# Designs tried in a protein design chat: VHH binders against q8rxe9. Part 20

Target 1, 356 residues: q8rxe9
Amino acid sequence: SVATDDTSPSVKKRVVSGVQPTGSVHLGNYLGAIKNWVALQDTYETLFIIVDHHAITLPYDTRQLGKATTDTAALYLACGIDVSKASVFVQSHVPAHVELMWLLCSSTPIGWLQKMIQFKEKSRKEGVENASVGLFTYPDLMTADILLYQSDFVPVGEDQKQHIELAREIAQRVNHLYGGKKWKKLGGRGGSLFKIPEPLIPQAGARVMSLTDGLSKMSKSAPSDQSRINLLDSKDLIVDKIKRCKTDSFAGLEFDNAERPECNNLLSIYQIVSGKKKEEVMEECKDMSWGTFKPLLADALIEHLSPIQARYQEIIAEPEYLDKILSEGADRAEELGAVTMRNMYQAMGYYQRRRY

## First folded at step 4 (VHH)

Design v1 (framework vhh_7pa5_2)
Fold by ESMFold2-Fast, scan of step 4:
Structure v1 (fold): chain B 356 residues (1-356), chain A 124 residues (1-124)
Amino acid sequence: as target 1 above (356 residues)
Amino acid sequence: QVQLVESGGGMVQPGGSLRLSCAASGFTFSDYAMSWVRRAPGKGPEWVSTISDSGGSTSYADSVKGRFTISRDNAKNTLYLQMNSLKPEDTALYYCAKGSDEYWSGWGRDFDYWGQGTQVTVSS
């Protein structure tokens, strides 16, 4: 017999992810984070927001923001975001984010924002008097990004756990101030205005280390481009970077030897991009020299990254396609957000505009 | 080269106290926020606490708030976690974690380095 009632809805839980419009992605970003975010679309109803309003809270180049936004969208799509399973859109294309942020700012005590670690660190480098109001209030914008869509889960990095805690406290405060019997008295349904989101702590992605230092994480801020593989690096550049990468003088190859951090890093990269199990890689590579292994690794990287690069080039060659995808994503986001905004305005006692 | 070396773990009875230390090297310690993260066997990592680069701001997971205190000594490049009123649920491998140089990756930065960890076992 049927284990579940066939009249029960099989609704997926909702996950909202914000992604910075950086315009560039290296292998460490891809294997360490993006791959896991993309995988969420198979389990959850996922919304991927390109957070261009967050990008302007620190110094930026006005000539690059638009290009970085579209490049980032194209890279995420190329990395496997499937628009039939997930929504992708630009934050600034959905005005409700800023509208909700303003309402939430009016309900957030100044002291809560002053405790945010990221603001204190960034404002100290620039001086408190020179820090923008946007930088000070961006946690309310992040909260709006989450609460607008009634998210069940939010995938966050470790240093953003304070922001999800703030989002939960703001949601609880707004529910207390404006929800329940107060909202019913104004003609609303009552109950909670916002679902209280929970952090989703994904299993740690691959820690991809520097090609020039196996003890340092691969990073865009490293001075040498030789230290990283960028997703859009040419075949010849990948070959050259792997040929020049730091290695050791030990015989054979192995995982988990603390004296061989470069060996562990390069084998880990090979394992992940080849799709092989750790045991298979150990058996294949245990007796290899670096001269044999480096070409094998370069070939595996090229094979893995070529479909991503081809898809990226296809997307950017058809800017109308990308524009349509982002527009359709924004339309879906607006439909979801409109429910939350109507409820907020009603519960807060606003006179709502009627269209004629 | 970034190195984070945790120490101070061990076995303790429920209600006891332990002080964890993390010796940092290979980067300008005073420029980075630092965190403690723990992992019980078979479970994913749980964020415990974060401290700003100056030590002027701290945050804690609800499960440890009021019992644990994070602190740092920038002159010694050392991070600390004072753990009081320990519970069996606090049994885990505790990691010192450094924040990434890549700020504002989406809604946050991934930690770019975790130490080797130090085992804390709370049992009667």
Scores: ipSAE 0.012, ipTM 0.355, lowest interface PAE 8.8, mean pLDDT 83

Design v10 (framework vhh_3k1k_2)
Fold by ESMFold2-Fast, scan of step 4:
Structure v10 (fold): chain B 356 residues (1-356), chain A 123 residues (1-123)
Amino acid sequence: as target 1 above (356 residues)
Amino acid sequence: QVQLVESGGALVQPGGSLRLSCAASGFTFSDYAMRWYRQAPGKEREWVAGISDSGGSTSYEDSVKGRFTISRDDARNTVYLQMNSLKPEDTAVYYCAKSDEYTSGWGRDYDYWGQGTQVTVSS
């Protein structure tokens, strides 16, 4: 429970979000998710975790992981994460994530995790027996990422609700097994060890589609870089990608014509990066040719992305500053998590180490 | 949880036809656009065809227009690629792909491609 004091300021509810250290962010990630997550810091106490332990559960390049981690942190800061309002830190800098995961693994039935396996026998040549233990148990690590900080809400897409449902079930099970009067008898407060997190489904972000296929979402996994705008693409590259993007032979421009998915996508991108309402874009662009519209879109993208790129370059030019930010974030996270870990070890009957 | 399983690949004579299938599970299939890609040995993966979530619009790479047809059966969570008038240049591993969920979070499953099915066009 939370004790409130009439003399204290109101405490914001807590939101925990994990982000993969990909080292790159494309326009679809930015407009569809990151902008909404940045907005959460205005209403919630937000923790943004760069989940480098999750990144190693599938094949990866050891020469790139460290750079991808710092590049991802710099990109999120450049997109508007404010360290005076939010904490940003690297998962591996806070050992409590792995400690809690291990304790949670000991209370998670194998059958619960089998339902969560991303790759099953038919999706792998040699079957599930050759999948890593890390890939099998990553949902327990994700649960630890959330429960360690007593999160009220976890931002997830509709499809990710199952992972949050698992986290809720694990929290309920641990509270039942180790909380209540059993914990009180061991000298604890009793009650619940973990707050049960709720999914936070933000208002749907923009659906940004591929520049080469209006039916496919813009994706980092798309084979051609021509299919996406990356946040760090140069001015000339943005111009070239937009010039080469797939279009149609119809006269004028319009939204919501199923025969014109590329037209709908490019107008939607223009609408969002220009800050205009749909009705304003319709009136402005209805009679434009592609030759007139493409330069307009490229200019709008450059205008929108330039401040982000400038901030990113400023941050990476001061690696000691970025390191300090991530270290301070990790220290804050470690302080928050230490309370949960002490309570968990106490309730489970462990002899706890004293620090001198 | 997301799983895509391609099938139907075979050795075919030039001018022949094949129908590829992709069985999808672990997501609400009817809410997502589906795509086919292919990759020949030593070359980059290239986009072949796409179909909207509604099935109301389809798109194709220029080299396959008029020869390939993409379709979907939402009752069976399956997307198909009907390939006609096959050429040696169509020889590749064919992959089914789901649309991304803008995985700027913990999401590891939304960037999944199937294992592929080998199509060889040769005499």
Scores: ipSAE 0.111, ipTM 0.472, lowest interface PAE 3.3, mean pLDDT 84

Design v2 (framework vhh_7pa5_2)
Fold by ESMFold2-Fast, scan of step 4:
Structure v2 (fold): chain B 356 residues (1-356), chain A 125 residues (1-125)
Amino acid sequence: as target 1 above (356 residues)
Amino acid sequence: QVQLVESGGGMVQPGGSLRLSCAASGFTFSDYAMSWVRRAPGKGPEWVSTISDSGGSTSYADSVKGRFTISRDNAKNTLYLQMNSLKPEDTALYYCAKGSDEYWSGWGRDYFDYWGQGTQVTVSS
């Protein structure tokens, strides 16, 4: 990844992020990913896609999909995604995603998809005939999600880097097959149909750790809900979880002692949610007992999460407002994607429909 | 490239014991929760056990609780499953699975993002 910090304020690079409709987020996701995504909207033109088409490629609950979609959207908005700076929309509300995926599928060699880790693993165990076409082709759909909007950067974790590399290869192949002089001869601009996206992988740094084990990261996969703070946890539940969290018997509190991972974790959480500098937290807390500190941390968490929870409740209490926001985001996405789709159809030699 | 290689399976009498191992490579093993999942012929996958990235917390399916113990050695990048008091119903292919719980994974799902090749456990007389 290369920084473009000297870019003019009136010209922003574009970032596209996809989010699975899970309906739940813990403090680790919030401080690690969502807070960073919120910050990206100040530097980049950002699009946040609730990827409901991706959600159906593996077993899911049909009774929950719609609710999970709206809950996820509402929670991300509550976390600070600003619709005046960013577009938030549902993937299935913009048909161009599936339309572009189909065109990309026609240009993607079967062997490239067979090399994807998830499909390779499943086909080895069950045979090719038992894997769904959706699971086989979902990397083309992810590529369409990115390329439709001419994304410069895609924030992903290390495990998704292979998918971005595939998206780059597909973009390069389509540019070679359909772009350049051939597109010009069909009345187009020529040149590249797609810019080649780059992954935006954040520096790992310090992670938010489990409340029950300072050596384990806070995780949705952890068996005990007491190991994490969920963004929508009630005040009483936050107090109880912090009261029950693992601590040590050392006197005072300090950062950066390898023998005190719980102490470092809980002070780090306090620092982030209080907005204080590390030096201020060290001076404030150095002589505290756990009995003094735990209520302080719980209060800071409640104060930080309270506006998020209040905003979430406001949004879900007015489903027409959320529907309007998602509809407006979809309209914006459709406008951006329409340019890409017109260019693709032209370069591929299609007879294009006129709408009056 | 991520690789998970299971070993330690075999044939055993009812009431016997086996210890499964999974050698992990191609990723930072200590950053991920790990699980064991099994598949009997003609059946879907059944989750068996999960261990946190540090080894500090574990969970088990009701069918194996008290009989199986999951553990890990982060220095050796190895996951283990100690299976005691084995029953014919435990006969299955046993898979080592890597958890998917990274902060930036929006397109990804909270599921096992990589499974090993499997090791066969057969419990019969």
Scores: ipSAE 0.055, ipTM 0.457, lowest interface PAE 5.0, mean pLDDT 83

Design v3 (framework vhh_7pa5_2)
Fold by ESMFold2-Fast, scan of step 4:
Structure v3 (fold): chain B 356 residues (1-356), chain A 124 residues (1-124)
Amino acid sequence: as target 1 above (356 residues)
Amino acid sequence: QVQLVESGGGMVQPGGSLRLSCAASGFTFSDYAMSWVRRAPGKGPEWVSTISDSGGSTSYADSVKGRFTISRDNAKNTLYLQMNSLKPEDTALYYCAKSDEYASGWGRDYFDYWGQGTQVTVSS
């Protein structure tokens, strides 16, 4: 029988994202990045990795790592990561990550790792000779996180492009050294062992600025917690932070006045969290005083964040449910990674253990 | 308060050169990696180049490799971008940006602090 309405087989491109187990996310991360990552689930096959192995490369609190891992997973799920569309798992639950990292380390020149900015920057705090091998080699681990799953795209911030460039160079080098006819002569398919990943150019997300300085992006590294809204901030704390945020002495409110960066920032936040169009916000707010607008903004933030906070509390109240979700994600990841690992061992000429 | 003030922009002909400067204050400049980011008319921000805290390591976007050189003077709290062989496609507002030192690999935010920008226009 002739198939009806078929043009070609559907092939979704794969996106891999890693997140460190910090246990906290601010509004700028959420509106500028996480909302876009959630939207990727509709277009791409998505894998979200809680990268606990990366968390141990610098001093950390052994009493908090497990809780930070589960808190981070729960928060991302609360933000809209859908386990029916995406895989969510913990890096350490899939041993293939460190196994592939070791194989990639053997093909990575020391000079490539010495050029990585984070190693030089972080090793300053401990001294170069006191920095761990893990800190030196973590870019190979990040590369393994990406290449293990044959990722087409990696959504990264602008400052992470150096790591994606390294991943691309390592993939190209391994493909050249071990792929092609050499792999075919060992019984493999030949061709490339790895897809060459590309950074995903983010869609224009919300640009959220500091509550204390409209010219600076909202940031975790800002000295004052008053400069940011965290997703888990209480209602009272949101109200207090908005009351204390920087404003100006101009009459009325408006977008796109270069002399009013705080006004533009706060109206933009209100627009996005209220779900209103820019024209609707302009008409509603143009004649408002700050005393009228600040409570309105705080209420809109509380209304928007309350479902996220409620879902987060629901998830963390059922640790067995979260464990099951993370375990199922790890099973899916392990299945995908096993293909890559078999191919790598074959192409590298290893004698593989046979199971009878 | 963190402040980043860019200067050195202007109008040049294709093939020309410009040197951008960024004066930093309000933080320990020598403790942070620094970057240049640009925004062309009608486009989103594009990362251009990054330099490590000591100046010992640099990286560049493919579009500017071999043409641009990033450098820093930690004694003067100043970041530089030497731009050679300028093309019309290099026309943009150029921003000095401070990187978040507390993130590593995955999970980093976009640049924490941006200056006001300096305009570079390449036309004949």
Scores: ipSAE 0.017, ipTM 0.302, lowest interface PAE 6.1, mean pLDDT 82

Design v4 (framework vhh_7pa5_2)
Fold by ESMFold2-Fast, scan of step 4:
Structure v4 (fold): chain B 356 residues (1-356), chain A 122 residues (1-122)
Amino acid sequence: as target 1 above (356 residues)
Amino acid sequence: QVQLVESGGGMVQPGGSLRLSCAASGFTFSDYAMSWVRRAPGKGPEWVSTISDSGGSTSYADSVKGRFTISRDNAKNTLYLQMNSLKPEDTALYYCAKDEYSGWGRDYFDYWGQGTQVTVSS
């Protein structure tokens, strides 16, 4: 066997995470999700998927998809994903994802997908779009991403729990339809075909809010780039965005005042990127004006993001290295997925082509 | 500008009922699935319910299933949440959320309203 993990059974529970190949990551994604996913590598067997098949379900630029895929992978590595502890790979490099998705689609009632359906706003005059089958069935693809690897846990926010509930329902349905004694009669092991995945929801964590509205979550879909800090924003751009961010007219700075959502948000960002405790930030900042605080926040953001930006530039400067990393991750994923696919085809009664 | 304005919250005793409303503007309401999300004091956001763009399908968190009913009126650009048999655990700020294409690494809710407070106490 080529790798140590191919010869030894894993003693760790498995976690699967996906990321869209957008080519950009904002501070909210980083502090709320990616930083937590990086920490999971120490406790779990982790698979991180760049989900390029999901990226094509809405309008996209064919000239940018490949670059966005590699840029996103490089950003994840720059944020601390360690290929010695985790597998990183591109979804389309493992055909079993769409193969399993098709099998799961055949077992998923239309009504289950209808409650998950989401559409972008469209012009009624020009730019009118019809929803694709891909957009309608994307929850089955996400389910395949999870179930293919017998994932124990999927890290999601509480507001995304319904996606995991669908994956659980599909797994339970397939286990009932094709598992157990029926699978044994076809020469299989019997029992369950899929582990039922559980959501891994952090109980504590900072929620990063918009720079232009402290009541709205920081989001890539917000129309103004001034509302967010992107990980690759230049030092000058970070300074400008913080200078322009929404503040209030109260004296001093404080956490936990419901009348001051922007104040709470900006102090929370400062706390996290500076590595200081809440009590330290309160004592340091309580008597500061916004004119004094904003430069401190910008400096803390620049200091925190500079190593990530430097690592990102190192990785993208060596495309052969990145390609090798993604290829090796795909090999690992393909091996794991092949077991699930063999079991599914056997349990579903397929005649499998044998290779000589 | 996208705007979501929640109303209908208030104080009720356990076992009581409230009907929340969300008035939507600035986007084509009938093209989006809509959700209710709540945040209890000192806790993170909890998804409560979702309704499809047509109103033809709904889903609920296990904690509210059988007690809450989500509905919508696309002609009035309004989302509703009928809450029955309220419990102290339902005490939270309730937000109306416009769903966006979600999946791995995408924002699940791209717009939230200002919220409406529901307090269940005896």
Scores: ipSAE 0.030, ipTM 0.454, lowest interface PAE 4.7, mean pLDDT 83

Design v5 (framework vhh_7pa5_2)
Fold by ESMFold2-Fast, scan of step 4:
Structure v5 (fold): chain B 356 residues (1-356), chain A 122 residues (1-122)
Amino acid sequence: as target 1 above (356 residues)
Amino acid sequence: QVQLVESGGGMVQPGGSLRLSCAASGFTFSDYAMSWVRRAPGKGPEWVSTISDSGGSTSYADSVKGRFTISRDNAKNTLYLQMNSLKPEDTALYYCAKDEYTSGWGRDFDYWGQGTQVTVSS
């Protein structure tokens, strides 16, 4: 027999990414992750999940969760996620995430979850919330988020590869236990139930470091908001944070001096947000004092963030538009997930509900 | 004031061994998971290994499994990375990192040291 494959340039690989509904995004997350996700939309079929089920595994404010979810969605759209190219949706709007998680939990050895360092660290601290089953099983939920959609790739920094390795091991195990001839005997197509996802690691780039400590990565967990630039920081707040940021007593400015981590960090931020080449920044800034450079950096940040902030305000001013976008994304996700769930229930031997 | 100070890097021939150390201060070391991350010239950071707060659980990148061993001494506030059977591909600046906990997507490191250079060449 003759086999013909449809290898059209329009057939795209799928990329799935999850984001926690924090209601805020800082510059480090924006430059290190979100900008790369925007570029992926041109090459891949992209799904961006606002993972509100993950948000409840640690103490949270019930009065803020809904607002944080919509604020986060609006921020990602403002950063350039394009709903004509990508799907954006809320995890809890697609029940299949929890259904698949339960099936995956039943197939995941407890020792695999015990290797996830985050659970071990938090469970040792005082607090009943830190010992929840949800906190222990969150890696299965994250795996379900990925595998539900037959993801080819998951965009992660190099420092998050452990979670993707677990997802790969779970997919391989489920394929072994339930796929192949066993699935075919139950009326299925056979073969693999899940594609094995690969990490999609972006090409080289410097990490954005704390404004108060050039040796620490810019982080939402840092106690002082002064350590980070948030995307929605006002012009006055950006100016004040940059004015107060840690500097050194060296003359002039330079990249790549290990004795000057704050200098390297602030110049790197200026380079990226100004769109200038490293060589141009070096020549421009080499003889500057901090008093000259700090206003320049603040102005560049304001110019870069202003279009994002304006777009965010437009989206938030139209809550029905945002709701429609999230609902349509959830519909698309539900259609994709339904295929995977039907295959899983069939391969696992479940009696499936018939609609009349 | 949180500080992480890496040491033990150097130049070694392929097949050789090095032991990296990270001295931690300014936080309760025994309460936090710790990681090693590396950055080759022109590349972004690559996660290498993580160890739990007690040392009871470890995890490794596929590229280093069986060759590298992460360990810690909570009494000395020190993290270690024993690197055996080194390859030219292991050439990188190695960073000690204090883990930031997340409940799902988006794992970040709170603090990074200045790094220690490992060069594998003949």
Scores: ipSAE 0.016, ipTM 0.381, lowest interface PAE 5.9, mean pLDDT 83

Design v6 (framework vhh_7pa5_2)
Fold by ESMFold2-Fast, scan of step 4:
Structure v6 (fold): chain B 356 residues (1-356), chain A 123 residues (1-123)
Amino acid sequence: as target 1 above (356 residues)
Amino acid sequence: QVQLVESGGGMVQPGGSLRLSCAASGFTFSDYAMSWVRRAPGKGPEWVSTISDSGGSTSYADSVKGRFTISRDNAKNTLYLQMNSLKPEDTALYYCAKGDEYLSGWGRDYDYWGQGTQVTVSS
């Protein structure tokens, strides 16, 4: 289950997180999700996988995939992923992921995969005969990503609960088919081949709302780029976006007035990026006009994002450094996965190659 | 379980109108921006329109701007596309699509597309 209060003894469990190689990250992603993911590294042994094999199961741009992979890794490092506490690596750099996926496919009934939302939606869009085998089997790949590392917890959103339940069912089935006394008869230790992973339901992060509509969440899908602050927005662009953001005609500023959703949103953003307590922000800002507050908010955003942007630019300016980090992460991941692969091949009765 | 069910397609004469609907379930509809995407025979998918989670912001492809109107009813978990002044070039399978609000592990933008509803514009 998920630890909710830090009163438990410090016994490290393992968390595996998959991250799509995308180029655009906005303030809502950062405050609502990435900060929580970064915080996991303080409690858990964390593995952050840039899932480039998953990225190719739907239409993608071959010209952008490599850059998106390194940009995503650099941005996560810039946001606070600490390679002394966590491993960051590219999925395709560890062949055991697809190797385990193949073994798991042999134990996964077709009916289990047909029920997965990603396949159902894609097959409706293009017809069943035009959906790729990769899209059909990608839940087995996600399962391999998790089970390869004997993961205790997997942070997932609502849309991925079905995938975690599938991973649990596959682990249980493989343990039943190949573990226990059968594995012991083949010279193995017996028992379970896999831990049964649990979903880690994230504690609600900051809910950052649109700059043009305080009732809408900040979103990459929103039509206007003025509705969001992107982590890599320039100083001038941040100033302009805040200057143009929707406000009201009320005197003063306040939290928690249902008639003032933009006011609540902008004060909440200021509170979080400034590091101030809610009571401090209330006292500071209660008598401010928007003309006074907007420059203050823009300055706070610039001050908060500048170290992230500077770190991002440092990392992308040194491609050999990033390559080394990703390579070292892959080495660690491969060592962890090798144990699982040896156990699987032994339990499944394979003739193992001997090297001379 | 996320589910998107489109309806309202059919055959119509050039210059006619249709209203498409998309019934959403299995997620908090009001938390997500929604889009319409179409696929004409022999062509790839074309983005048509997007609406923000509250309905406060909308955008349209140049080919439909001024003729189509996207809207939503968050109380009914329903997305709409009002299509006016229809042309033969609008003939396509129309899909309702959900976008992701936050960066998430293994998640993707617009991976939750409905089954589609056919729109045919002909004399």
Scores: ipSAE 0.016, ipTM 0.456, lowest interface PAE 6.2, mean pLDDT 83

Design v7 (framework vhh_7pa5_2)
Fold by ESMFold2-Fast, scan of step 4:
Structure v7 (fold): chain B 356 residues (1-356), chain A 122 residues (1-122)
Amino acid sequence: as target 1 above (356 residues)
Amino acid sequence: QVQLVESGGGMVQPGGSLRLSCAASGFTFSDYAMSWVRRAPGKGPEWVSTISDSGGSTSYADSVKGRFTISRDNAKNTLYLQMNSLKPEDTALYYCAKSEYGSWGRDYFDYWGQGTQVTVSS
């Protein structure tokens, strides 16, 4: 493509995204979020953090955390995260995250963290007393995850907008308290210590609904595993889940009928995993029975997920290669974070350790 | 302002029944999965049951499976827990909990009500 009249090419910006080490990804998360994150790596300098320090703020299984961390990394790589375009690393492999969190905690008024909780727990005095300090202060850790890398954008859903606004307020406060002329007087460059991050509004992803209730979004928190397709579900399990999924008694298949939410959901899934246009799916499927369509959908899911599953198995079969990738990602992250940490310690007036 | 107000607790003899209610306000109740969590004296919180946003899916802790039934009325913004065949070990403060995405998309119980006390006599 030729666009010789462009006078201002966009500067490549940095985006930072965190992911919980759950060890599993379902179809709804994959089609709704992960595919969008994969696309971001073509436009932005991207850092994908597997946030194992966040995973310990609530009860967890110590026997599973390490495996869930590596499984999550392998799944994201299998979904299309490319280490030649993006950095993938484990949060705990970069000590600067918790180090910066501590410095930010010391500058964050407790009232700001209480505002996060106040809207959620204004009437729940007994529960606050039993919450861990980690659960209370995790917004400062999330802020450190973002600010450590001078990120321009953070891809977040509606649920995380308050966290990004808090990160912006903390960055502004630290810049005011320690930046500018004060930092210059201590031998620093002056100016801002932190870039103020912006939420990145991703293009609307596919809304994938529950297999057992077309009015509910597919979710990892849903009680029944039969309500979702997981990316690593076996062929037999995919066939069984689709066979058991909720359907209706209407003749034929159609999109956009409010009386047929399950029909719309299953056709939408078929459209996306088959790569077909909506009009092609409508023409192909309009006269099908559920007995004809369900095997077609299961086959399309198996065909779409097979390359992802094959890549996942390839990665898991080479644990030393995965370890090297995560180690190299951590080295890159540590290099980027070291600049921010040196600037913070200098601006805060710390005596820097000198190596002999 | 998110509010969860539990009611329906009380004293009951072993083998008895109680129905707990949770009145929700300050958020779109029909958009969230809801849970019951209990805390016995001197013990940490124990998850009891969860119901999906539509009410189409439910799950239960093994300790209460077959005895307790979770339900919801989205038109009334109310969550229920029907407790049958109550045992002394069911004695606890029962909390209504909202399931939300936490830090970096983690699902957890980040809002609990004040609780309602259930006491089953020995």
Scores: ipSAE 0.139, ipTM 0.514, lowest interface PAE 3.9, mean pLDDT 83

